VHH binders against q9xw16. Designs and how they scored, part 23

Target 1, 132 residues: q9xw16
Amino acid sequence: MSGWNAYIDTMTAAAPSIKRCAIVGAADGSVWARTEADNVFKASEEELKTFVALFNDVTQVPAKGADIEGVHYVVPRTEESLIFGKKENTGFFAVKTKSAVLIAVYEGPNEVAAQVRKAVESMQTYLNNAGY

## First folded at step 19 (VHH)

Design zg1
Fold by ESMFold2, fold request of step 21:
Structure zg1 (fold): chain B 132 residues (1-132), chain A 119 residues (1-119)
Amino acid sequence: as target 1 above (132 residues)
Amino acid sequence: QVQLVESGGGMVQPGGSLRLSCAASGFTFSDYWMYWVRRAPGKGPEWVSTISGSGSRTYYADSVKGRFTISRDNAKNTLYLQMNSLKPEDTALYYCAAEEHDVGWPDYWGQGTQVTVSS
């Protein structure tokens, strides 16, 4: 409807290789919206709280990587508002806005991952400009 | 045209040191995030270290932090890995790699150089 779910639809339409995604609160990891049904984003509340706290200092993330949906990802590098990780042929992109963290989980080669990054960062820019 | 050629591997005793080099060509070296990734026999790749194009940012896997140092010389188009306090668990084929798609994982890989740590 008219809410955060529309942003989920926008991201998945922009990058169809996104398997699951969510918009969560940057302060506490609370789920504002997520993919549902056959592709439910299934991270626990406690996992999301731990995950968003990684944005308190992204430079510390590469040493140990990151966990989302019970899956451990290697994170070879980060950027100021971006944490991205790999596990075999899967990966994630997570970007922080003023109030939220956008998380997208995908499967595919680096060319596919590039499309996912573009979609997630486009939404990041939109939400930041809107004050979120 | 992208080429990455590693060298400097060999056999060494535990506690020893080695310095790996990677000669890069076919791209503007200073624009690329560069990686060391290793693979033990029968296992998948294990990320070791990453360095930014300028060399100003470096990251290490927890298992090598404090023992390994990644560096680059952009005038010579060369990536390095200084490996100190080597352990048997560091035995692997070490790959130099470069990131093209800006997705936090490499696209171009060298052939690897073997590091063997044993008594």
Scores: ipSAE 0.836, ipTM 0.921, lowest interface PAE 0.6, mean pLDDT 93
Fold by OpenDDE, fold request of step 21:
Structure zg1 (fold): chain B 132 residues (1-132), chain A 119 residues (1-119)
Amino acid sequence: as target 1 above (132 residues)
Amino acid sequence: QVQLVESGGGMVQPGGSLRLSCAASGFTFSDYWMYWVRRAPGKGPEWVSTISGSGSRTYYADSVKGRFTISRDNAKNTLYLQMNSLKPEDTALYYCAAEEHDVGWPDYWGQGTQVTVSS
């Protein structure tokens, strides 16, 4: 599954404001790939298991928010395959594919965050078309 | 130029009600997700509620769910927040806000209207 690292690189290259990023199994939160080195994605698989389960009913997420890497984010709204959270000058985008959840944690204003969403959703589309 | 002007704030006793309004101009109101966000003294901004452009989708923070109702009148370019069963902890400056970049958070903010809940 080392090939998944290439997709991490693609997303981070497309959106430099991504601080950390991960591709995890939609069913169990298992980590398929994540940013490493100076930008290690720190969420545990246990946490991720809980997180990916949020996609079972995204409409309930805004009331409670979402946790990633031990950080609590407010989630003012959701889409069917998208959970996005905000905390101060940081946030995350999480999109669901057929078999995976892509998570990108970013820092910066909304203008920059928009690029993060674009990068993640672009990858979402690619992976969906590839059957993943 | 996007403009958001809140009104309807004031002082009310616990258990009371207020209805906030936000007059929007300078953009196609119905195309925007709108928000209420509040800031209490000494605290950071707290998301309160979100409503879709058509008004068909609404979301609430757990702290206000069941007590507050967000709505909009696109013909009047106005956003509303009906606040019932108010509590002292609801005391805050309430901002009307609009989302431009589709990132799940507002880009434009009003100046806010003060809500004070006190016995």
Scores: ipSAE 0.908, ipTM 0.952, lowest interface PAE 0.5, mean pLDDT 96
Fold by ESMFold2, fold request of step 21:
Structure zg1 (fold): chain B 132 residues (1-132), chain A 119 residues (1-119)
Amino acid sequence: as target 1 above (132 residues)
Amino acid sequence: QVQLVESGGGMVQPGGSLRLSCAASGFTFSDYWMYWVRRAPGKGPEWVSTISGSGSRTYYADSVKGRFTISRDNAKNTLYLQMNSLKPEDTALYYCAAEEHDVGWPDYWGQGTQVTVSS
């Protein structure tokens, strides 16, 4: 497929435990693609603008956590281009590329979360190598 | 066998201090992100603090920042939590925990040590 929707399909195929995901612009949180229909990714434009700005200094995120789809997540630690959060048996991974932020929301134990991290970081590498 | 054993809990007056310790064994301690997580009576787990394997990076929940200090001694395989200016809302069972899967949440848990802040 052409377009950003193919990347959504690639991530969900690589980690079937992803419940919802999106690719958004790193500068403004604009939605380039997202899961739709039965499992629509519902974050508002304002929420996404606030969320992507967290990547301006990931070290400040753990103090207050992060919100996605109106859900508050604890963020016990971050990495240079990665914000990941937990709420009960659910969580998210968000990685920054040159131009975008990839967001995946999942449900499951840590072994499942590890599969999601691998899928999201694989796509991060691919997009960075492609100049995005 | 991975083992995490907390100690140092007890009863303390508001405004007091305690130092928690966690003895770790059965894994290469310096390779692991370590956590303190607490559980107040009748409540779910609340993340308190996280420290990197080398000790170079530390993070705190907003509710404890400036009052609690996480540290580690990798030569002694021991994690610490220095708790100052304690408040009644800090009353909880405090768990030492270790992260194995690199997903930002722990996999291994100790038995917990009770901290009670009461007049």
Scores: ipSAE 0.833, ipTM 0.921, lowest interface PAE 0.6, mean pLDDT 94
Fold by OpenDDE, fold request of step 24:
Structure zg1 (fold): chain B 132 residues (1-132), chain A 119 residues (1-119)
Amino acid sequence: as target 1 above (132 residues)
Amino acid sequence: QVQLVESGGGMVQPGGSLRLSCAASGFTFSDYWMYWVRRAPGKGPEWVSTISGSGSRTYYADSVKGRFTISRDNAKNTLYLQMNSLKPEDTALYYCAAEEHDVGWPDYWGQGTQVTVSS
């Protein structure tokens, strides 16, 4: 578990606009690592189980949106291994690896959101290459 | 400079139809994801529909699915929204918008065109 915390630190260091983030199991939504202290990622286990299941068919997500930490986000589009949502000046990126889902919640304009996506997708690539 | 100019709005009765157009200029239109977003008085912006650069991928909010159709003509640099079976709750200012940063939300917005559905 300590190893997964290092990946949280890597993403948050790469994109300072990340407010909260988590690494969860793709199969069941179990939390492997998450931001804590003043930036606790607060999604419940039940919510995360529902969320990771969205990746079974990402094409249906835009119609209904997605909920994270009790907050509803619009999802105007998706990609095969990517769900991204928007709410006012906030949003999230969620990417799926072989065995995990990386979720990053951010605040700021699209310019900084782009940095968040880059950080999360970079971690996605790294974990995939590592077999996770 | 990026310009987006909406047209086609108006007043219609419930059950009626409208077709919105958006004329785009100042950028390579076919390379951009395009959006329709609406804003009703006293409410925040509501995403309506998204279309990929080629037009091969489209997405709709549940509130408009089956009634609205997004399309584009890249040769004419024009985005469209066909709205059928209109309801009073569809009343809003409708914005054409373009995505620059590939983050699932637009960066450039038109001035909007007013759609009013009322008996």
Scores: ipSAE 0.904, ipTM 0.950, lowest interface PAE 0.5, mean pLDDT 96
Fold by OpenDDE, fold request of step 21:
Structure zg1 (fold): chain B 132 residues (1-132), chain A 119 residues (1-119)
Amino acid sequence: as target 1 above (132 residues)
Amino acid sequence: QVQLVESGGGMVQPGGSLRLSCAASGFTFSDYWMYWVRRAPGKGPEWVSTISGSGSRTYYADSVKGRFTISRDNAKNTLYLQMNSLKPEDTALYYCAAEEHDVGWPDYWGQGTQVTVSS
C-alpha cells in the first residue's frame, strides 16, 4: 500500500465511527487514497473536483450545502479549511491541508462526530507539518 | 440544564414580517453557536440560519437568504430571527438550537414556535 493508505488506516482506527474516508488532491480532487472493501469511498472524480473547489470560498458553502458520494448534506457553518455537513444520523468532515483534502463520512450522534473531527484534524496537522 | 424557549411566532399574510426570539438559560450563552431550524408538517428538519458566539459570523440557507436575519444579544441571553417578506413555504415550527460538540450541528433544542404564512 501507498503511504497515503496508511493515513487512511490511521484515521479510521482513531475514529471507528468513520464509515468511509478519502484523501484527495486539493487542486483537482484526484484520489490519493480511500477506504475500500466493505467501506468503499464512492465519490466520483468529477464530484470530488467540485467538492475540493468549495474550499476556494468556504463562506458560500452553507447556502447551498455540499454533495459527497451522491448524497446532499446541509452545511450550517464552515471554518477555515474545514467543511462539515450533516444529514440525519450521518455527516462528514472535510479538512484542507497544504496539498490535500481529507474527507471522512461518519454515522452517529454529535458525540461520536466529535471524535471523527478530532481524528481528521489530527491528520490534517500531521500532514501540514510534513509539508503536504 | 440548558433551556431554550422560543417566542414570537404567529400567523401572518404573505409578504408580512415576524421577529422570533429565543430565551436561553442554563449555559454560557455567548460561548455557543446558535441555530434556527424549522420543520414543516410532513417534512424533515430544515436548517435556516447559524450565528457564532460573538455574533460576528452568520450563515443562511439559500431559501431564506436576503429575507431573514439572525442576531443575538449575549447580555440578554437571547437569540433572534427577523423574518421579512414571508412566504407560505416559510410555514413551519421554528426551533432555536445550541451547539455543544463543535461538529457543525446543534445538540440542544427548544420546543419551537409556530409560524404560519397564509392568505
Scores: ipSAE 0.908, ipTM 0.952, lowest interface PAE 0.5, mean pLDDT 96
Fold by OpenDDE, fold request of step 24:
Structure zg1 (fold): chain B 132 residues (1-132), chain A 119 residues (1-119)
Amino acid sequence: as target 1 above (132 residues)
Amino acid sequence: QVQLVESGGGMVQPGGSLRLSCAASGFTFSDYWMYWVRRAPGKGPEWVSTISGSGSRTYYADSVKGRFTISRDNAKNTLYLQMNSLKPEDTALYYCAAEEHDVGWPDYWGQGTQVTVSS
């Protein structure tokens, strides 16, 4: 297990509604850590490469949406380092750090989604402060 | 209690225009991200447009970009959707919606106003 797996565990513990999540390189979408076992994060390398590139201009993302794990999500708005998508009762939060993108796919209502966002952004802050 | 009431829908010919309004009450309107979302018969909800509390930030789905304009008058607690160059595929029930949890999706919804584009 890499040291990055601990951060996966931290996020999933903080927000049980996270179904799958991953930490990937912001530059190339390479997977540093991801949920496994019963909840394998299944985004392909090519997909992740495309996804992380969305952060080059987040203002353009809402028009087209975003794809994760072969699923298309609508993105009604973005923040500077945050892309969040929605599909039915599911969604994702993706936040960019200095060197990584944290992606959490969740299921549940907005109240639950709020907890997921908090968990991911908390990790974002931690990693940024750590230089990552 | 949060209330959102849409109006302005109707039937128009392709290429026509409509202006939807949404009267908001029961909350501090200017503090909320507001949305237009539409639903065609037999289809799931389709996000149309989003606007920030101040109105300084707007977002549009690709399907409506360049044709629709979202705006708001916070003094009147009213959300607007100017729809130009309407197409048959724009036919749907249009919902005004407000975001509470800051998760990029609305929490409160109006009853919707019907827009029908047909020749």
Scores: ipSAE 0.906, ipTM 0.951, lowest interface PAE 0.5, mean pLDDT 96
Fold by ESMFold2, look of step 20:
Structure zg1 (fold): chain B 132 residues (1-132), chain A 119 residues (1-119)
Amino acid sequence: as target 1 above (132 residues)
Amino acid sequence: QVQLVESGGGMVQPGGSLRLSCAASGFTFSDYWMYWVRRAPGKGPEWVSTISGSGSRTYYADSVKGRFTISRDNAKNTLYLQMNSLKPEDTALYYCAAEEHDVGWPDYWGQGTQVTVSS
C-alpha cells in the first residue's frame, strides 16, 4: 500500500492539475492506492468494479459514457488501453496496465488535460515494464 | 487560420431527413479526429458523433445511433452528418469540431447550423 502511494505522488507531482487519482486492480477494481485527505478519491467498490470492466471492450464505451465518483462523463472516443472522458471543464484519463488501471481526475482546458495524459501514460509504461 | 463552416441546416417535419456539411480549411484535414456536437435551446453541449482521421472508426451517442451517420470526404476537406428519422428532440444548433490535443474533446469549433424539427 505504502509503496503504491509513491506512484500516486509521482503522478500528482508530474501533473499538478490532477485533482484526484487512484491505482486499482484491473480484474476487480480493488483500490491499491489513491489520493487521500482533502482530495480523497471517493469512487465506490461497485462503481470501480463496473468501471474496470469497460476495458474488456473499449469500443462500447462511447455509446453510454462512463461514471467515476458518481459523476457522468461523455466519452466520444477511446483507444486500445485508454478510456478518457469529459464533463464541462473537468475530465478523467484511465489507462490499463497488465494488472492495474490508473485513474486521474483533472480540471482545466485541453492543454492542461494533455499534460495529465502524458503523466498517466508515463506511469502506465513504467508499471508495464515492471510487470504490473 | 483554422476554419470550420457548417451548412445544410433547416426546418423539417418529424420523420424527415437532413444532411449537414462542414467545410474545413487551415489544417491537414485527414490527420484530425472530427466531431458533431449539438446545443438545444437552454441546454449545454451534447456530443453526437466522432470520426477518425481516415474515417475507419466512428462513434455515436446512444440517442442518435441507428439514425445518424457521420462521414468524411478527405479529398474535399468536408465532414458530413446524415440525419434520418428526425425527432423534435433533435432540434439544436449543430457544431462541427476538430481535436488537436489528443484528449478526446475538440479544440476548434465552427459557428453551427440550426436544425429545427417541428410541425
Scores: ipSAE 0.836, ipTM 0.921, lowest interface PAE 0.6, mean pLDDT 94

Design zg2
Fold by ESMFold2, look of step 20:
Structure zg2 (fold): chain B 132 residues (1-132), chain A 119 residues (1-119)
Amino acid sequence: as target 1 above (132 residues)
Amino acid sequence: QVQLVESGGGMVQPGGSLRLSCAASGFTFDDYWMYWVRRAPGKGPEWVSTISSSGERTYYADSVKGRFTISRDNAKNTLYLQMNSLKPEDTALYYCAAEEHDVGWPDYWGQGTQVTVSS
């Protein structure tokens, strides 16, 4: 789990509109790495366990949406291995790899959100190719 | 020059039905995920339903599931919302919307059509 902080830095550098992000275990939501200091990713262990379980069937998520950091997001649609949500001018992207879930919280319009999606999906591809 | 024009709103008693239509032009309709979003007086936007570009996948907010049906006719460039078993809580301005940036939220919006459910 050591060294996972570098992947956090890579994602935030690739999409500066990411305000907070984390890498958590897909099985249990355990935090492998997260943004810290002034931009602490604050989600409880209970919330993260509930959140990663949504990937067991992403088609069921839109009905009720999703919570992260105590914030409720509407999730109008999902894709295989991708849950993304919106609340006013903020949102999140979450992608599942073989072993992990990558979560990025951002602020900005849809054009900015598209950059965030690219950043998290690039990391998803990288980690999957590395066996994670 | 994207245009989305809603129609079919009106006043109806609780338990009634309405069918909303949205005529789309200025883009390749078949390529876009489409949305219905509503705004009640004094409230912010509330997502209602989403349909994939092919119509194969549909999603509904829990509050309308089983009562509303989203559909599309790609040959006519038209989006629909069949609204059954209407409740006073469904009273709102209903917007047709289209997603361009693949971020799970629409970019283009119509002007809305008013639905009022009251005794």
Scores: ipSAE 0.825, ipTM 0.916, lowest interface PAE 0.6, mean pLDDT 94
Fold by OpenDDE, fold request of step 21:
Structure zg2 (fold): chain B 132 residues (1-132), chain A 119 residues (1-119)
Amino acid sequence: as target 1 above (132 residues)
Amino acid sequence: QVQLVESGGGMVQPGGSLRLSCAASGFTFDDYWMYWVRRAPGKGPEWVSTISSSGERTYYADSVKGRFTISRDNAKNTLYLQMNSLKPEDTALYYCAAEEHDVGWPDYWGQGTQVTVSS
């Protein structure tokens, strides 16, 4: 297990409602780590390349939404280093660090989603402090 | 309890305009991100617009961008949606909504106000 896989485990342990998650390179969308086995994160490299590029201007994302794993999500708002996605009872949080994008796909109500955001942003803070 | 009451809906011809209002009560309105979301018969909810607590940040769905304007008056606890150049496809029940959990989606919803665009 790579060091990045450990961070996947940390996030999924912190927020059980995370169905799938990944850590990818912010520059090119390359997968550094992702959930495996029964919860394989299935976004293609090409899709991830497109996705991470959304962080070049997050203000433009809400108008058109975002795609992850072939699923289209509405994005009602963004923050500087955070892209929200929503689709029915599912959604995602994507946060950008210095060198990575953390993506967590979840299922559940807003109360549960809040736990997912906390887990992802906690990891974001940790990685930023570590220089990543 | 959180109360959101929409008004201003009605029937208009294509190209017409409407201004929706949402009266908020039972919570600190100026602390909340607010939303307009609409639902047409037989379709799922469609996000329309979002506005930050201070009103400084606004977002629009591509389908309404350039035609709709979201605004708020925190002193009056009121959310607005100015709708210009209305199209038949804008026909829907329009909901005012408030976000509690900071997850990019509303938690509280009004009863909705009907907007019908028809010749």
Scores: ipSAE 0.900, ipTM 0.948, lowest interface PAE 0.5, mean pLDDT 96
Fold by ESMFold2, look of step 19:
Structure zg2 (fold): chain B 132 residues (1-132), chain A 119 residues (1-119)
Amino acid sequence: as target 1 above (132 residues)
Amino acid sequence: QVQLVESGGGMVQPGGSLRLSCAASGFTFDDYWMYWVRRAPGKGPEWVSTISSSGERTYYADSVKGRFTISRDNAKNTLYLQMNSLKPEDTALYYCAAEEHDVGWPDYWGQGTQVTVSS
């Protein structure tokens, strides 16, 4: 959806280390917007459906981790509306809003990852305040 | 400066138990999420367990759930891992680690303590 692409642009501008990101529907994983071109976010619809369902009980995620874009991530801990995972020098942050899940994939050390978390949670707050 | 010192490793036969300890200094221990991460010969790091700063929340990798118990004593600045029903696959260097950047992965690491499970 064309209006949602602006939110993708805002997040990638706020944290340039985000390599790929998407906004997907919390109920079904449908893609509302994503990075395109050289940095296509390429998770399948089936994978996204499974992924957003993890937010039904985030405490169960650490046992087996999470898959996104065909990549398996370890998830050592979660927070109520946040699932975040690590694989070598790459990782992801995923946050849930009222209607959506924001997913950002990054590469870099932990101080870079911290900037990504800040950007994603700022957008989470903005969308929640906007009713999404 | 942050210091994490693991102890309690050793050689044990399959089915046995070990208790690992990690003495922490140089930071306010009860403000930090703590981790056990292991590295088997020829393999990369494998996350084992995580405990919240208060100790109220714990998480385990599926491969160790039900056999290992993470705990902490904030009065003694010490992290523990009780390992029961040990298997040869648990053989690894076990690292104590602490998270500073709130990104779900540790920043500070100890030197590790060797656990060897062999008949």
Scores: ipSAE 0.831, ipTM 0.919, lowest interface PAE 0.6, mean pLDDT 93
Fold by ESMFold2, fold request of step 21:
Structure zg2 (fold): chain B 132 residues (1-132), chain A 119 residues (1-119)
Amino acid sequence: as target 1 above (132 residues)
Amino acid sequence: QVQLVESGGGMVQPGGSLRLSCAASGFTFDDYWMYWVRRAPGKGPEWVSTISSSGERTYYADSVKGRFTISRDNAKNTLYLQMNSLKPEDTALYYCAAEEHDVGWPDYWGQGTQVTVSS
């Protein structure tokens, strides 16, 4: 078991609408931890390598959107360390820390999505302050 | 009470141009990211373009990039979409929309203005 799984549990507890999430290495997309069992986060390592590379220039992402778990999301805008996307009633938030990318996939309206963003950014801040 | 009212739609031949306007009221317009989203007949919503609250950042879907230009006039509380080189696939109901929750998708929507591109 990874020592990082406690952070997965913290994020899913903070925003129960998170259906799946992962912590992956920012340089290569390697999986440090992910939701498992009933709700396995099923992105391949090659898909994750492609995804984390989007953080090299987030301003280029909106033109084509992003793929996670084989699902294509529209990304109407980004922020410096945040890529977030929408597909019908589902979406994702991905934030970059010094060493990692935190990815959360959720379902629900914008009010629910706001809680997910808050949970993921709180963890981003925590990991950055811890040097990760 | 947020109100968004689109205008400027109509019928145009392929290759033509239209300029859409959206009059906004009931909120501090210059605090909001604004959007154009369209819905083609029988289809779900398709994101077209996004503009930051100051107007300094703009984004476009690949399908309209180079042909459409989003802009805003914060002094007039008005959002615009200049649509050039129109194609039949641009036929849709075009919605002006505003984002409140900082989640990268709009919360408030207008009623839309119809754009029809046909010979």
Scores: ipSAE 0.823, ipTM 0.916, lowest interface PAE 0.6, mean pLDDT 93
Fold by ESMFold2, fold request of step 21:
Structure zg2 (fold): chain B 132 residues (1-132), chain A 119 residues (1-119)
Amino acid sequence: as target 1 above (132 residues)
Amino acid sequence: QVQLVESGGGMVQPGGSLRLSCAASGFTFDDYWMYWVRRAPGKGPEWVSTISSSGERTYYADSVKGRFTISRDNAKNTLYLQMNSLKPEDTALYYCAAEEHDVGWPDYWGQGTQVTVSS
């Protein structure tokens, strides 16, 4: 899906601190688009299937955290359509839409993380309004 | 000026209990998610527990679940951590912390209170 790559570009332009990101199917973790080349989002299909299933009950996620790209993140809290995690100076935001999960991995302090959250939630809203 | 002041730490034997308190000032306490985070000697910060602004939601790291209880009293601007069945692995400096940026990690930190679990 060449059109989904435009959404990757939109998110990375809105928050340059995003190091890697992807749009994956909410039901099965299939990759619809991802950052590639020098910034390949390198999560395996098995890892993504496990990850998107966490949205079935986000309240259970904090106890054990979450894995993305072979990296384990602590998840101190969640929101109904948002799983976000930390590891040292890096982190991720993952938001669920009707059909997809948007995942962004970033590096930086909390002020930078806030910009990343804004970018992914703006796209979440757009896709939900478009029926995705 | 935001201040978070922890108290209640000390030395206890394995299996013992301690209750930590954190007095908060300089902000509207009941608008903030609050955290306990600990740091063992020579290690980085380890998340322990999180509580929502109203206290209705609580989360625990797997390593402390069932033994520790986070709570808050919004009328007194105070955060608590009840620690039961303490283990040597719980030895650390325990920080009270508050989240400002809505990114799931705290921005404001106290100075910490030392908990030492040793026979």
Scores: ipSAE 0.816, ipTM 0.912, lowest interface PAE 0.6, mean pLDDT 93
Fold by OpenDDE, fold request of step 21:
Structure zg2 (fold): chain B 132 residues (1-132), chain A 119 residues (1-119)
Amino acid sequence: as target 1 above (132 residues)
Amino acid sequence: QVQLVESGGGMVQPGGSLRLSCAASGFTFDDYWMYWVRRAPGKGPEWVSTISSSGERTYYADSVKGRFTISRDNAKNTLYLQMNSLKPEDTALYYCAAEEHDVGWPDYWGQGTQVTVSS
């Protein structure tokens, strides 16, 4: 297991409502790690390249939403290093670090979504402090 | 307990205008991101607009951008939605909603106010 895979495990352990998760390069959307087996994160690198580029101007994302794994999510608001989307009983959190974007797709109500955000942002903080 | 009560809905002709209001109580209104979300018959909820706690940040769905304006008066605990250039596609039940968990989606919802745009 690569070091990045360990971070996937950490996030999924911290928030069981995470269905799929990935760590990708902020510059190009390349996949560094992702959930596999029964919970394969299925976004293509082409899609991810487009997605990570959204962080260049997050203020424009709400108007159009965001696509992950071929699914369109509404994005009612953004923060400087955070894009979060919603679709029915699902959603995603995407946070940007110095060099990466962490993406977690979840299922459940806002209460569990909050746990997902916490897990992803905790990892964000850790990676930023580590220089990534 | 959180209460959100919408008003201002009604029937209007295409091109017309309406101003929705939402009276908030039971929580610290000025700490909350607020939303307008609408639901047309047979369709799921559609996000319309979002406004930050201070009112400095606003977001709009592409379908309403340039026509709708979200605003708030924290002193009055009231959320507003000015709707101009209304279209038949805007026909829906409009909900005022408040975000509690900071997850980019509301937790509390009003009963909704009906907006009907028809010739």
Scores: ipSAE 0.899, ipTM 0.948, lowest interface PAE 0.5, mean pLDDT 96
Fold by OpenDDE, fold request of step 21:
Structure zg2 (fold): chain B 132 residues (1-132), chain A 119 residues (1-119)
Amino acid sequence: as target 1 above (132 residues)
Amino acid sequence: QVQLVESGGGMVQPGGSLRLSCAASGFTFDDYWMYWVRRAPGKGPEWVSTISSSGERTYYADSVKGRFTISRDNAKNTLYLQMNSLKPEDTALYYCAAEEHDVGWPDYWGQGTQVTVSS
């Protein structure tokens, strides 16, 4: 297990409603770590490359939405380092650190989603402070 | 109790305009991100537009961008949706909604106002 896998474990432990998650390079979408086994994060390299590029201008993302793992999500709003995705009872949080993008796909109501956001943003803060 | 009451819907010809209003009560309106979401017959909810608590930030679905304008008057606890250049595909029940959990999706919903665009 790589060091980045430990961060995956931390997020999934903090928010059990996370179905899948990944840590990818902010520059190119390369996968540094991801959930595996029964919860494989399945976004392709090309898809991730496109996805991380969304952070270059998050203000334009809501109009078009975002795709993760071949699933299209509406993005009703964004923040500078945060992209919200929603699809029925599922969604994702994607946060950008200095060098990475953390993506967490979840299932559940907004109350549960809030826990997921907290977990992801907590990791974001940690990684930023660590220089990543 | 959170209440959102939409109004302003109706029937209009293609190319026409409508202005929807949403009267909010029972919560601190000016603290909330607000949304318009619509549901067409036989379809699921479709996000239309989002506006920040202060009104400084607005977002639109591609399908309505350039035609619809979301705004709010916090002094009046009212959300608006100016709908121009209406198309038949805009026909739907339009809901105003409020976000509580800061997760990019609303928690509270109005009863909706019907918008019908037809020749």
Scores: ipSAE 0.897, ipTM 0.947, lowest interface PAE 0.5, mean pLDDT 96

